# Designs tried in a protein design chat: VHH binders against Phosphatase IMPL1, chloroplastic (IMPL1). Part 29

Target 1, 311 residues: Phosphatase IMPL1, chloroplastic (IMPL1), of Arabidopsis thaliana (Mouse-ear cress) (q94f00)
Amino acid sequence: VLSEVSDQTRYPRIGAKTTGTISPAHLLEVVELAAKTGAEVVMEAVNKPRNITYKGLSDLVTDTDKASEAAILEVVKKNFSDHLILGEEGGIIGDSSSDYLWCIDPLDGTTNFAHGYPSFAVSVGVLYRGNPAAASVVEFVGGPMCWNTRTFSATAGGGALCNGQKIHVSKTDAVERALLITGFGYEHDDAWSTNMELFKEFTDVSRGVRRLGAAAVDMCHVALGIAESYWEYRLKPWDMAAGVLIVEEAGGAVTRMDGGKFSVFDRSVLVSNGVLHPKLLERIAPATENLKSKGIDFSLWFKPEDYHTEL
Key: E = the ipSAE of ESMFold2; O = the ipSAE of OpenDDE; V2 = 0.75 times the mean of E and O plus 0.25 times the DockQ between their complexes.

## First folded at step 16 (VHH; framework vhh_7w1s_2)

Design q05 (from n03 with D58A; at its last look DockQ between E and O 0.68; V2 from the best seeds 0.00; counts 0 for: pae E 3.9 > 2)
Fold by OpenDDE, look of step 16:
Structure q05 (fold): chain B 311 residues (1-311), chain A 115 residues (1-115)
Amino acid sequence: as target 1 above (311 residues)
Amino acid sequence: QLQLVESGGGLVQAGGSMRLSCAASGNIFSYTMGWHRQAPGKQRELVAKITGGDTRYADSVKGRFTISRDNTKNTVYLQMNSLKVEDTAVYYCAATTYRGWHDYWGQGTQVTVSS
């Protein structure tokens, strides 16, 4: 029985080695509560009419985003008043001297939400010195007339859960049998074009490539084992912090798209079931290196200036 | 609600320089900050934007305009050099989330470039 050398031996782990003075259990409790609280706000809005004016729809999205984030922030601040927070809507809040940084996307997949398409989530992650320590993602599933949620959670070294049950990445070892996921930003530049080429290539050689529209959802699907991989350029820390930990704790691999060690502040991410990771990198890494050679910036971004990291 | 207030506009001669400032009422760290302009009888157009530290410019202003930000002051700037008469417009500051569902706008500041 060739002991499946866990792909963990090939790629450095991104999860926090320690959670400092706060127990992993306490962090998990708060991150789950925070995500749940945000999700409740989103659930109240999910059934509101969408057949409204453009402005009305935009307002609905904005109001929901803000209300969700506010609810999440209240939970975090109530439990950890001195922690640093990085939210999609609220930006940086708190003292940068904190070892803990909360990365919050109160509504990942806003376009899907706006249209009532069932692929969006509330995503909450907490970093210890730049490494994910705990995470929770509440995914909205179903659609109009049948909305529901499932909750993903993980602590570094504690495994990954969905609705309280342990989850694992798939064991699929061939790209031709894999369902893959990718995403696209709104900037139609060289990175976008490169990813479109990757999309085309992988669509040709795999069972298919999905474009779901929510990074946290995409990663959770990999962790759940219903997809084999996800990659995307230029995601933000709040898009990735929770999902990458959940994938890693589900037994998957997380890297940059050049194969390097991943940080939530990177401008590329590749997650997979681990087994396929080298094969995916054979195609993805050269494309990414080509972008670098063209002068595309892959330096860390959206890192708070004074936030201490052990990356 | 994020409020944006532009300043620094006025009258300048062709070939001159001007610096616009946009002060936000709150944290702008996560926002894409941008400058737009609307000339008389024309549509509003994007001039420059900054996401994190990444900058993008309209072709008409490349090499002449520079957008920058100071997150500690919640302020975005537009340095305009080698100004042309065709740069005359009302300049608007905007803050948008990455997904672009909602933009916050300033009231605008008039920039007039004389020949």
Scores: ipSAE 0.704, ipTM 0.868, lowest interface PAE 0.8, mean pLDDT 93
Fold by ESMFold2, look of step 16:
Structure q05 (fold): chain B 311 residues (1-311), chain A 115 residues (1-115)
Amino acid sequence: as target 1 above (311 residues)
Amino acid sequence: QLQLVESGGGLVQAGGSMRLSCAASGNIFSYTMGWHRQAPGKQRELVAKITGGDTRYADSVKGRFTISRDNTKNTVYLQMNSLKVEDTAVYYCAATTYRGWHDYWGQGTQVTVSS
């Protein structure tokens, strides 16, 4: 009962203030069902042979991705026929007058999936007027001969769960004791080069920096408290919409990499356990400002033109 | 099955300008779209690509070529200015999907720059 005023409000919350006309419980139920249904498709594919031609491997990835997306779309449309949907493969579907936008990543970590490396996921987030309202990520773990899943979920204001149990970010308060995560796109541009330098610099001062290859998984690991932070440039809404809400509802902080207020349509993200956020920004924010001074735009990029937001 | 159809090629004098168009049969909002070219006796090379609002150019065309897209029309453009004889090639539109696991290609349009 002592005063607990802290700097926890330094970073604006990114989750929706309300879930609108659909209750949090109902929205959570559908988002979990959608992610789990997509993950059933992916699970059927994890044991298929990988020692095959490159063409056969490419077909496995694209067929699995497409089938997972179709399964997710069916769940969403059956429950909410008028909602707007943004999928990686299907693009924009539905009624642009809807307050609800579903951001669907039917297979995050496709290279890992192709190799059987156990870090990939199905990620489903739903926005209410531009802000994350509910989320679920089904993470694949274990690997060949031992595949399993765990399900992360959150609603705005409702906390974050893994397999139905409340989760919270770590309490680590020093970068030198932190496990960090980042990712790199395949475009070797100035943002990529800057992040390679950030990677190098943080390996000098932390317990390590992982490059695991699935953004939704990385953010869930921060929410679970087994890593302290994740950052990446040039992600897309479906990469981020679910994970950022899960981190925030687990007590973490979410910003752009320049420290500004995050939107799912931005092209940079820094998530952390909160305590470390200012220390991480001391290096990350100036590097990001330098990129912006060179004309690289990390602002509202993938917002569907006609989607109404309160951003 | 996405189809890509290029148009706007032809003959142009060195120093001139030309605009290529690529009409897609479906939604291109989420894809990386690009232009490639193949000159006589050479390998196909990337000219420009666009992902959302981010653009990237081959060094040989920087400052002269501009890629753009109109998601309402599902169309990608290549504005080519200050054309050189070395720009003579068949230009192909491409869409990269499934995080680079699959590419769609157009049939190409000839651009010929005369001295």
Scores: ipSAE 0.346, ipTM 0.716, lowest interface PAE 3.9, mean pLDDT 90
ESMFold2 (binder alone), look of step 16: mean pLDDT 89; pTM 0.912

Design q06 (at its last look DockQ between E and O 0.14; V2 from the best seeds 0.00; counts 0 for: pae O 9.6 > 2, placed apart)
Fold by ESMFold2, look of step 16:
Structure q06 (fold): chain B 311 residues (1-311), chain A 116 residues (1-116)
Amino acid sequence: as target 1 above (311 residues)
Amino acid sequence: QLQLVESGGGLVQAGGSMRLSCAASGNIFSYTMGWHRQAPGKQRELVAKITGGDTRYDDSVKGRFTISRDNTKNTVYLQMNSLKVEDTAVYYCAATTYRKGWHDYWGQGTQVTVSS
């Protein structure tokens, strides 16, 4: 043809093309209310004593986690009685024929919460036919004597916000000037060991790699533009669903750690400011392919059996 | 609170087979489920675990034991083949939140006795 207007994306978008029969504004309203309601439970607990027995501290964490999940579930069920819900403690609840799946982490960063270290959050994402449609993360900041929150949100195609203000990823275009983030699970397997080597390598070539301890917070920091990337193996849908949409809607890139198209049910995630994504993959993708060659399973994980997807 | 109830234990001849079941009182989809055992005078040890379909086994049981789960029945199984007298123990079902690691749930155990 004589002329064309086209868009090209190196990395396919992962957000839903539509929010289905529920408007983006309505879905966003409920996802924000759910995350904020869970965060009210967590806020009631942030000033409770920490100089207690370890058993008492463990009970505080568990009670807070369960109470936050219950509060979030009540909001979702009241607004959408037939939606499917995947919670960290409660498992699968609701109608598996639903196009909507809520992925809930009622307290992301439980060790940080237990210590009063200010990097934890409530994370709520909702998928439409397997793709993130709306998200909210309520991050706790400040720490002892200064606790506060900030709320991240996004809808597919609607951009990302923090406390109502539009946010964007950074423009940093060299790994040597980047602040990076990763995390480690408790399973000390080949994926864990591989990520220790990635941590070492990236510390050598960047401005540093943080291991902060809350996946949803880490991704929101990328979306804010205060860090350039976050990656981790063996995350679950409730760890990733909200954060990945917020990064994408802030202009970032989201893939698996092998560089392939990301699904919330994948076992790895790399998010970044976009411009750095190919350079990060130069080290990350071969490491991930090496794990596959050793027989490490990267098939879909924690997907509810009958949940209908367009993946 | 999640409750776990083991069944299927008993007496079996060396070289024989046995299947243990662990029925959960609630949804186990998000948990790491596992089997542990404790022989008389010994520490409780992990035998096998399953997380979202991923399995891991103690070296002493690899190739002989198989862990599996049925999420529709909220049940976890341990198929034990080629049993040895050293497999004699009380077998416990366990559930944990995979990443958080703050609390475990345990069954009361089922006795497995392997005779020569």
Scores: ipSAE 0.379, ipTM 0.723, lowest interface PAE 3.9, mean pLDDT 90
Fold by OpenDDE, look of step 16:
Structure q06 (fold): chain B 311 residues (1-311), chain A 116 residues (1-116)
Amino acid sequence: as target 1 above (311 residues)
Amino acid sequence: QLQLVESGGGLVQAGGSMRLSCAASGNIFSYTMGWHRQAPGKQRELVAKITGGDTRYDDSVKGRFTISRDNTKNTVYLQMNSLKVEDTAVYYCAATTYRKGWHDYWGQGTQVTVSS
């Protein structure tokens, strides 16, 4: 009886325990279709001539974001007209009495997209009572003259897939052999400064820290096993909902940056291959607690009013 | 149809501050709210937007302007600090939502003039 060594290092699962009246397979089908549909819009835009003027780029990004989100919303509404939607551009749409909340980032990594840098994605996740139930991320890879996509998907309890193949986090058990990823928000406050210090520290002790510029992509890279961890302050639910499920279903760990149980409505996230998670928290958690002590807000945010959650 | 009414514009000296308000006729919770501006002879441009609590700014106003919202009052605000002559424009409030398509609602605009 190989005693399943209860890996004492297991963090609470964040995935939905149930999908209610809708089957996991049906949710997955729709979330994949939605992400794909959005990605098709983005693909058309990425090949358009870009006017190098600041205004031209801004308009291109805005138009692409809106068009992608509109395309995604059409798919969701066609299949689930009564579901609640939280989109980056459109905000909250639908009835808050629904147990289902779709978190949609139609273009994660807008700066990269604007410059034609190959690290951006379409991210679609669906929550059941606040917990991720299904997810799909379409990553754009390659670059100018060779654009392609890679599709990640997961259901709670169903594993994680990339282009239809099962994926797993790495088994790297030493920080000094790890490739790490982080991101920075636009506000240069105490949280930003703290993360810059973490960036410095981890750059010193690891094989390197990447700053890719797209949270969904970053998490998918951890799920794919080509990076060992990703952390960031003040991400939005649409940035995280899909990626965190994909990481968890790939065998990784998901927590707040203080080590607490994660919700998509939290203002911090740490994902890893699981094995490194405690070591990472040794440095990340104290830094995060320090921010709390300074009065930085870590309360839940962007939770729709009256949306029922079992967090 | 959502109606938007801007207020708070006027004349201000360079380096001064001004706060614009936009009152909506209905609930703005489900809308992305934004401020746009149009200077004479120029195209209308986005200055700032807020989706829920997420804020975005044009680079030209970053660190100087702050967009905020009060859903209880159905009002969006633009705090403008360290104003420059080049900030002179008609400022427009906008509300954006998706209902079987994208819909934009606009205010009539308020004149902001920054003098040297």
Scores: ipSAE 0.006, ipTM 0.364, lowest interface PAE 9.6, mean pLDDT 92
ESMFold2 (binder alone), look of step 16: mean pLDDT 89; pTM 0.910

## First folded at step 18 (VHH; framework vhh_7w1s_2)

Design r01 (from q03 with Y98R R99Y; at its last look DockQ between E and O 0.80; V2 from the best seeds 0.00; counts 0 for: pae E 2.3 > 2)
Fold by OpenDDE, look of step 18:
Structure r01 (fold): chain B 311 residues (1-311), chain A 115 residues (1-115)
Amino acid sequence: as target 1 above (311 residues)
Amino acid sequence: QLQLVESGGGLVQAGGSMRLSCAASGNIFSYEMGWHRQAPGKQRELVAKITGGDTRYDDSVKGRFTISRDNTKNTVYLQMNSLKVEDTAVYYCAATTRYGWHDYWGQGTQVTVSS
């Protein structure tokens, strides 16, 4: 019986050890409701005619983002009026003295949404003192004339669910048999170039590397076990907060690209099925060292001022 | 809709200093904030941008200009030192999200550097 040495023992857990004065069940309920409410707004917009003009398309994206975020915020504020909120569009809202920080991406994968290309998602996570406590991601799947959704959710220590069913990362133990996922930002800097090199390398040694275009979706695919890993540079807290918890609770591993302990305020993330994590880090290590030698800043960013963290 | 209003422009002598301000109607914490400029007969160009705490500058202004932000005031600043005649332009404040689908722009403020 090869003791499934749960690869979970090799890397520090990122999930919150406690949810404070609020029960995990209550946090999960509100997170799920918030994500669902945002997703309903997006669903109404996904079938709207897309204007051929750049401006029209841009307006549709912007309006949908804002409307989704507003709907999510209303749910959060109604249930927790004193919590701090960090939204992609609305920024920081609330009192920084709160132990709870909601990280909200009302529409992850805006380019995909704009083109009607699957997939994109609504992503809602809540942190307790800087560590993910509960998460929900509503993924839009299918495409034009056949749009549907599936819902991912997790609480720290409670496992990961898809449509109410328990999910687990894959058991794939060879990179050669792995399907990997990555993403790229819009800035063509050293990090971008480095990631392009990694993309090339991993494309060569794996079954393939997907560039899907939605960080929350990518992570959920790892949690679902249909992909083995996802990595990206310079994501924001609202991009990662929900997905990383879902992966961890599905039995996966979450670190920085250098293998260090991950925070949602980090500028790099690597998630995997756990088993492949050391092998991936080994391959990534030279690239990471090169970036460090060039003086690239890997300090925390987008952390609200005065927000207390136990990182 | 995020509204941006620039201020602080005007006439200054070469070698002088000027500070521009951009006041936003809402929270700017999640936005990349930038200063652009457009000289007569030239294309609009990026001068400086700030994402979180990270700053980037055009080579022409490195060491002379400093971009900063005050999230509590929803304001972005551009400190311009050692101004040159070639810095003469309309300066625009911009706010953008990660995917760049929509940029918010101010109306611009005129900066004139005299010899």
Scores: ipSAE 0.618, ipTM 0.847, lowest interface PAE 0.9, mean pLDDT 93
Fold by ESMFold2, look of step 18:
Structure r01 (fold): chain B 311 residues (1-311), chain A 115 residues (1-115)
Amino acid sequence: as target 1 above (311 residues)
Amino acid sequence: QLQLVESGGGLVQAGGSMRLSCAASGNIFSYEMGWHRQAPGKQRELVAKITGGDTRYDDSVKGRFTISRDNTKNTVYLQMNSLKVEDTAVYYCAATTRYGWHDYWGQGTQVTVSS
């Protein structure tokens, strides 16, 4: 009886305990199709010219983002006409009484896409009564002249897969040997400044901290075992819903950055390979508590008002 | 393209109140919405913004101005109380979901505060 992760550091599960009337296999099929269909739109755009006017580049990004979202919505609506959808561009769509909420990021890593830098994705997660039930992320890799994709997926209780093969978080048990990832938002607020200090401190004590620019990609890299942790303040539900389930189903840990039980509507996230989670929190949790003492609001964020949850 | 239309500007005496509205042509739930202003000869500056219910204000208006939104009407408001002559400016509604890539602006509405 062997475990991939130390049982001493297990944190509360964040995935749904049931998928309701829709089977895990059916949800998995639809989230994968939705993410792949959005990714086909993005793939058509990866080789378009970037040495153009800023307006032309902004239009390329906006058109790709909207077309990817539209393609994803068509798949979801065809399969589940009454489900609630939260999309980055289109906002709230569908039946507010639904137990199912789809959190869609049709182009995670927008700046990277605009530059042709190979770290961006399509991210689709579906919640059942507020908890992630199924997820898929299609990651773009390679870069100009060499674009390719790989598909991550998970169902609650079903494990995590990349291109159909089971994946697991790393077993690295010392921060000094860990490769870490973080991100920074546009707003240079107190959370941003705090994270700059965390970045500096963790750079000194680890094998390095990456700032890659796509939250869903970062979480999938933790799930794949090629990085040990990712954290960021002030992400939105569509940034996190798929990635957090994929990490948990790969044997990782998911919490808020104060160490509390994570919800997709929270304003901070720490994911890791599990065994490192308490060590990371020794520095991250006090920093986050300091932000709360300054009046920074960490209550639920971007939760649709009428969406019923068991949170 | 998301369209933003401001209304409610005009002339008001110092110490008075005014409410600006910004009507959006589409769903704004996922957007960061904001009000900016530009006085003659000055740079456009952020006045207030609201992101998922979180509000932030420039120090010069804190306690006097209140930003709010009604997602069912896709409308953002700026309630302006205790107005000062230095609040005189063109006020612009702004929206974004991806800073620098999806930024939308209204045409602006003039607010003139007279002593």
Scores: ipSAE 0.568, ipTM 0.819, lowest interface PAE 2.3, mean pLDDT 91
ESMFold2 (binder alone), look of step 18: mean pLDDT 88; pTM 0.904

Design r02 (from q03 with F29Y; at its last look DockQ between E and O 0.68; V2 from the best seeds 0.00; counts 0 for: pae E 2.5 > 2)
Fold by ESMFold2, look of step 18:
Structure r02 (fold): chain B 311 residues (1-311), chain A 115 residues (1-115)
Amino acid sequence: as target 1 above (311 residues)
Amino acid sequence: QLQLVESGGGLVQAGGSMRLSCAASGNIYSYEMGWHRQAPGKQRELVAKITGGDTRYDDSVKGRFTISRDNTKNTVYLQMNSLKVEDTAVYYCAATTYRGWHDYWGQGTQVTVSS
């Protein structure tokens, strides 16, 4: 029976089963405020000149990133003084005994921001005992002379929203009709080479594969239903924590690229509209197993040593 | 501004061992940390780097050098064994941040390997 096949390919949920002592609504309010506050910093910088010295451009990027992270941190600490925070620049801050870990990417798509290319975001996720509990991503769109934003959010079990409206992954059921997205790290290692081959192969069988340069944005596009899947090796917790919950709460599937149960601390991710997930894994999982057979470690990365998880 | 201070350099016999330390003035947990070296008359070259526990080495030092970090002390180490005269250089600690948009550098520590 078809339902039995679907159940056999159904993937474990990655979102938290509870938000603990803090209600889903309260976590959502704070995670949205944090992401929007960081995004206000980024918005002040989107129209600053880019045809300048490289040092001037580097300063623009680093100053904006630092200021966005500081703004996000202030919101989190003001509302939850004892929560643990993992930031791209600040590292680990707060009480390691906390069940709550905030994963903050104050500027996802840093190179895109530097060039004014309209695919970057502020991404804030909060985990409860290792599992995503609430998330918000503020995406920058349009580009020079036309900058705008839209806000994605989710709570575990609460669905996914864009600008307050419920969203759902696409219903596309054939890879031939799918728009796919991937990304590449800057280190040209074995995982990079493998993903170049996956990229090449999927361009032959789909409507196209995009390489846009912002992981949180790519996941939000899957959740919005305008793309069918996104995959990437060697992402860090702050790259993934928000986007994966938003995809799952929009009805999508989230796994490691080997098909195993995903954790925010894993070093690979495949998200999709769900129905395509097994077909994508037919090619992606063997490629990933080959990397593992060469000793490439896709296990926990950047997990704080003392942070308690139920993974 | 993040400050990186190298220590542990000095004079050592060929075949000997030495450990370099790089103390950071702030949190380096999320950074890619590395050691570079510059021999007289040569360009600065990467020796080893570490990101979240993952390590990479220049071919000339594989099996002899080990990079490690202690996140509780914000310190990165380079253990150098089986030293050769060719390892003589100023060794610099570096932190790569903002996905490569900014690097922090130490002032360097001299390592001199004598026959």
Scores: ipSAE 0.568, ipTM 0.831, lowest interface PAE 2.4, mean pLDDT 92
Fold by OpenDDE, look of step 18:
Formats: sequence, structure tokens, C-alpha cells
Structure r02 (fold): chain B 311 residues (1-311), chain A 115 residues (1-115)
Amino acid sequence: as target 1 above (311 residues)
Amino acid sequence: QLQLVESGGGLVQAGGSMRLSCAASGNIYSYEMGWHRQAPGKQRELVAKITGGDTRYDDSVKGRFTISRDNTKNTVYLQMNSLKVEDTAVYYCAATTYRGWHDYWGQGTQVTVSS
């Protein structure tokens, strides 16, 4: 009787316990369609000549972002006209009384996209009362002359899929054998400095730390088992909503950087393969304490006004 | 394309107060909103910015100026108290995407503080 070692180190699940009046299958179908539709727009743009001028490049990025988001929004509105939408480009759209909030990043990894550097993604997640219910991420892989995509998807309690195949986090149980991922924002504040120190520390003790530049992609790599962890400060809900569900449903763990229960409205996130999560938190703890002592605000942000949550 | 229109500028005496408004043509929720100013012969400088609910101020205006936003009205505000002569400038509203790829600017509004 292999005693199910009750992994006593289970962190609270972040996925929605229910999808309300809409079936999980229907939510997943629409999320996948929405992400796919956005990705088609991005695919058309990825092979366009990149203007050498800053303005030209900026315009390409902006136009692609907006067009992708518009395409995604059309799909969501066609299926769920009364749902609330939080998009990176379009902001808040819809009725805040809805239990459903769509978090949309039409182009995660804009810098990579601009340079034709892999990878970037379209990320679509839907929350039920603040908890992720369904998610789809379309990752662009390859590079110039060989662009391709792979699609990640998940429903709360339904597992995680890549291109329709079930995926799982790695079983790596030592930091020394782990490939880790992190990201940096543009603001050079205490959080940025702290993360730089963490980057240095983890680079020293692990097989390496990647700075890929696309949060949704990073999380999907953890879910796929090709990386063991990802962390970052000051991400927005549209950056995290899909990826965190995919990681959790792949068997991974999701918390705040201080080990607390995660919400997509938090200002920090740590995802891992689960096994390494306690070890990572232990190493991160001094840095977190230092930030707290300095009065850094870790309160929820970008939560729509009047949006009901069961967090 | 997001259009920004500033209002509320004018002439005010030192020690007085003024409130600037910036009305956007669209949703500002996903933008970092900011106020910049340019005095004669000087470079444009950041005065205040708001990202979500987080605010930052230039040291010269800390404690005197307050930036706020009303997402339902697609408007950002700058409350300026205890105005000084050195605050005289054209004030510009800006909207920046979170990734910094694009900035939208208003036409500016003149603020003149007299001694």
C-alpha cells in the first residue's frame, strides 16, 4: 500500500472550484477559439518586414497588439456578450456585475516579436469570481523562416494540454538540477533590484536562469516540464491568468513570492513543478522580508471596480 | 489612436491651487498615465505618473501635487496645491503602454504662476 504520502506541502489551489452556469467544456472551447483567432492575426504580422526605424517598429507592434486583441474580443463578445473583459490594450470592457472576467494579452513578448526572436504568445484566460476557470496560450516558436505555434490549454480540474496532449511538470527535486526562468519589468525600483539579486543567486546554485521575456510562455514551459520554475514581480492579470492555471493543472504549484495564496491581481508570482516550491520559497524568503520591511506595497492591483471575487 | 485633451490651466497666484484634467478618447485602464511639464528653455520633465493605483512624483512636487484617475470617465487629473513660480510651464498629459512601445501626448495646457 504505497501510502499516498499526502504531499503536506500542498499550496492552496488557485483554479476555480466551479464555472458557474457555463460548462467547463464550453468555456474551454471559446478560450481556445479566441486565442487561436488572435494568434492568426499575429502570424500574419510576424513575417512582415520590420522597419529599421523605431517608429516603424513601434507601429508594427502596436498595430499587431490592437488587431489581435480586437479579434479576440470579437470571439468573446459573440459567445458571451455580458462578460467582463480586461485586455492589455483595450482595458476594461463590459459589465462589472459579471462573474466572468476575461484576461487577455494579445501579444505577450512584444520585444521578442519586434525583433523576430522566439518566443512570444497570445494569452487568454477567463476567471470565475476571480479564480482562473479556463485558459489558452498560443506560443510562437521557431524564428524567422520557420515560425510555428503550439497551443496550451487548461480547465480548472481538467488537466493541462499542449497540442491536445496531456502535459506535466517535471519531477526534478533539486535546485542544482533545475532550469529556472524569471522576468524583469521596466521600472528600476526596489523590486527590480531585489529580483536582480535573486537572479544572481539562482544563477549560481541552479543549472541556469533564463530571461525569456514572455510571462505566458515562461509559465507554459514550466507546465511542459522543460523548466522547473518561473517568478516575477508586478505582472498584470492578463499576463498571468492563463499561465498560472496551465501550470497548476499540469501538477505544478502557484503562490505569491512570500508563499501566500496567489490571486491574478497580486504583484508577485512564483510557479514551479511543485517539488521544488518549498526550497525556492526558502531561498526567496530573505529578499521578500527585506522588501516588506521597506514598505513595498504587495496589495492587489488592477482588480476591476465592483468585480465580485471569492479569493 | 488615443487622443488626449488637457484642460484647467491658466493664471494663478503663488500659493494658490489648480486642477488639471486630461480627457482621453478611449479607455485608459491599461495605460500608464502621466503629467509632464516643460518650462521655457528647459527640457520636458515628468511631474507625476499613475500605473494602476500606484503613483509616483518628481521630488519637486511631492506633497504638493496629486495625480488621480477616473477610469469611468477616461480622465486623469493633476491637483496642484501650494503652487510656486517655478511651477510655471506647459503641462502635457501622456498615456504610455505598459511595455513602453507607444506614447500618446496631449497638446498641453499653459500654467502660469505669478508672484
Scores: ipSAE 0.451, ipTM 0.789, lowest interface PAE 1.2, mean pLDDT 93
ESMFold2 (binder alone), look of step 18: mean pLDDT 89; pTM 0.909
ESMFold2, look of step 24: ipSAE 0.551; ipTM 0.825
ESMFold2 (binder alone), look of step 24: mean pLDDT 89; pTM 0.905
OpenDDE, look of step 24: ipSAE 0.372; ipTM 0.741

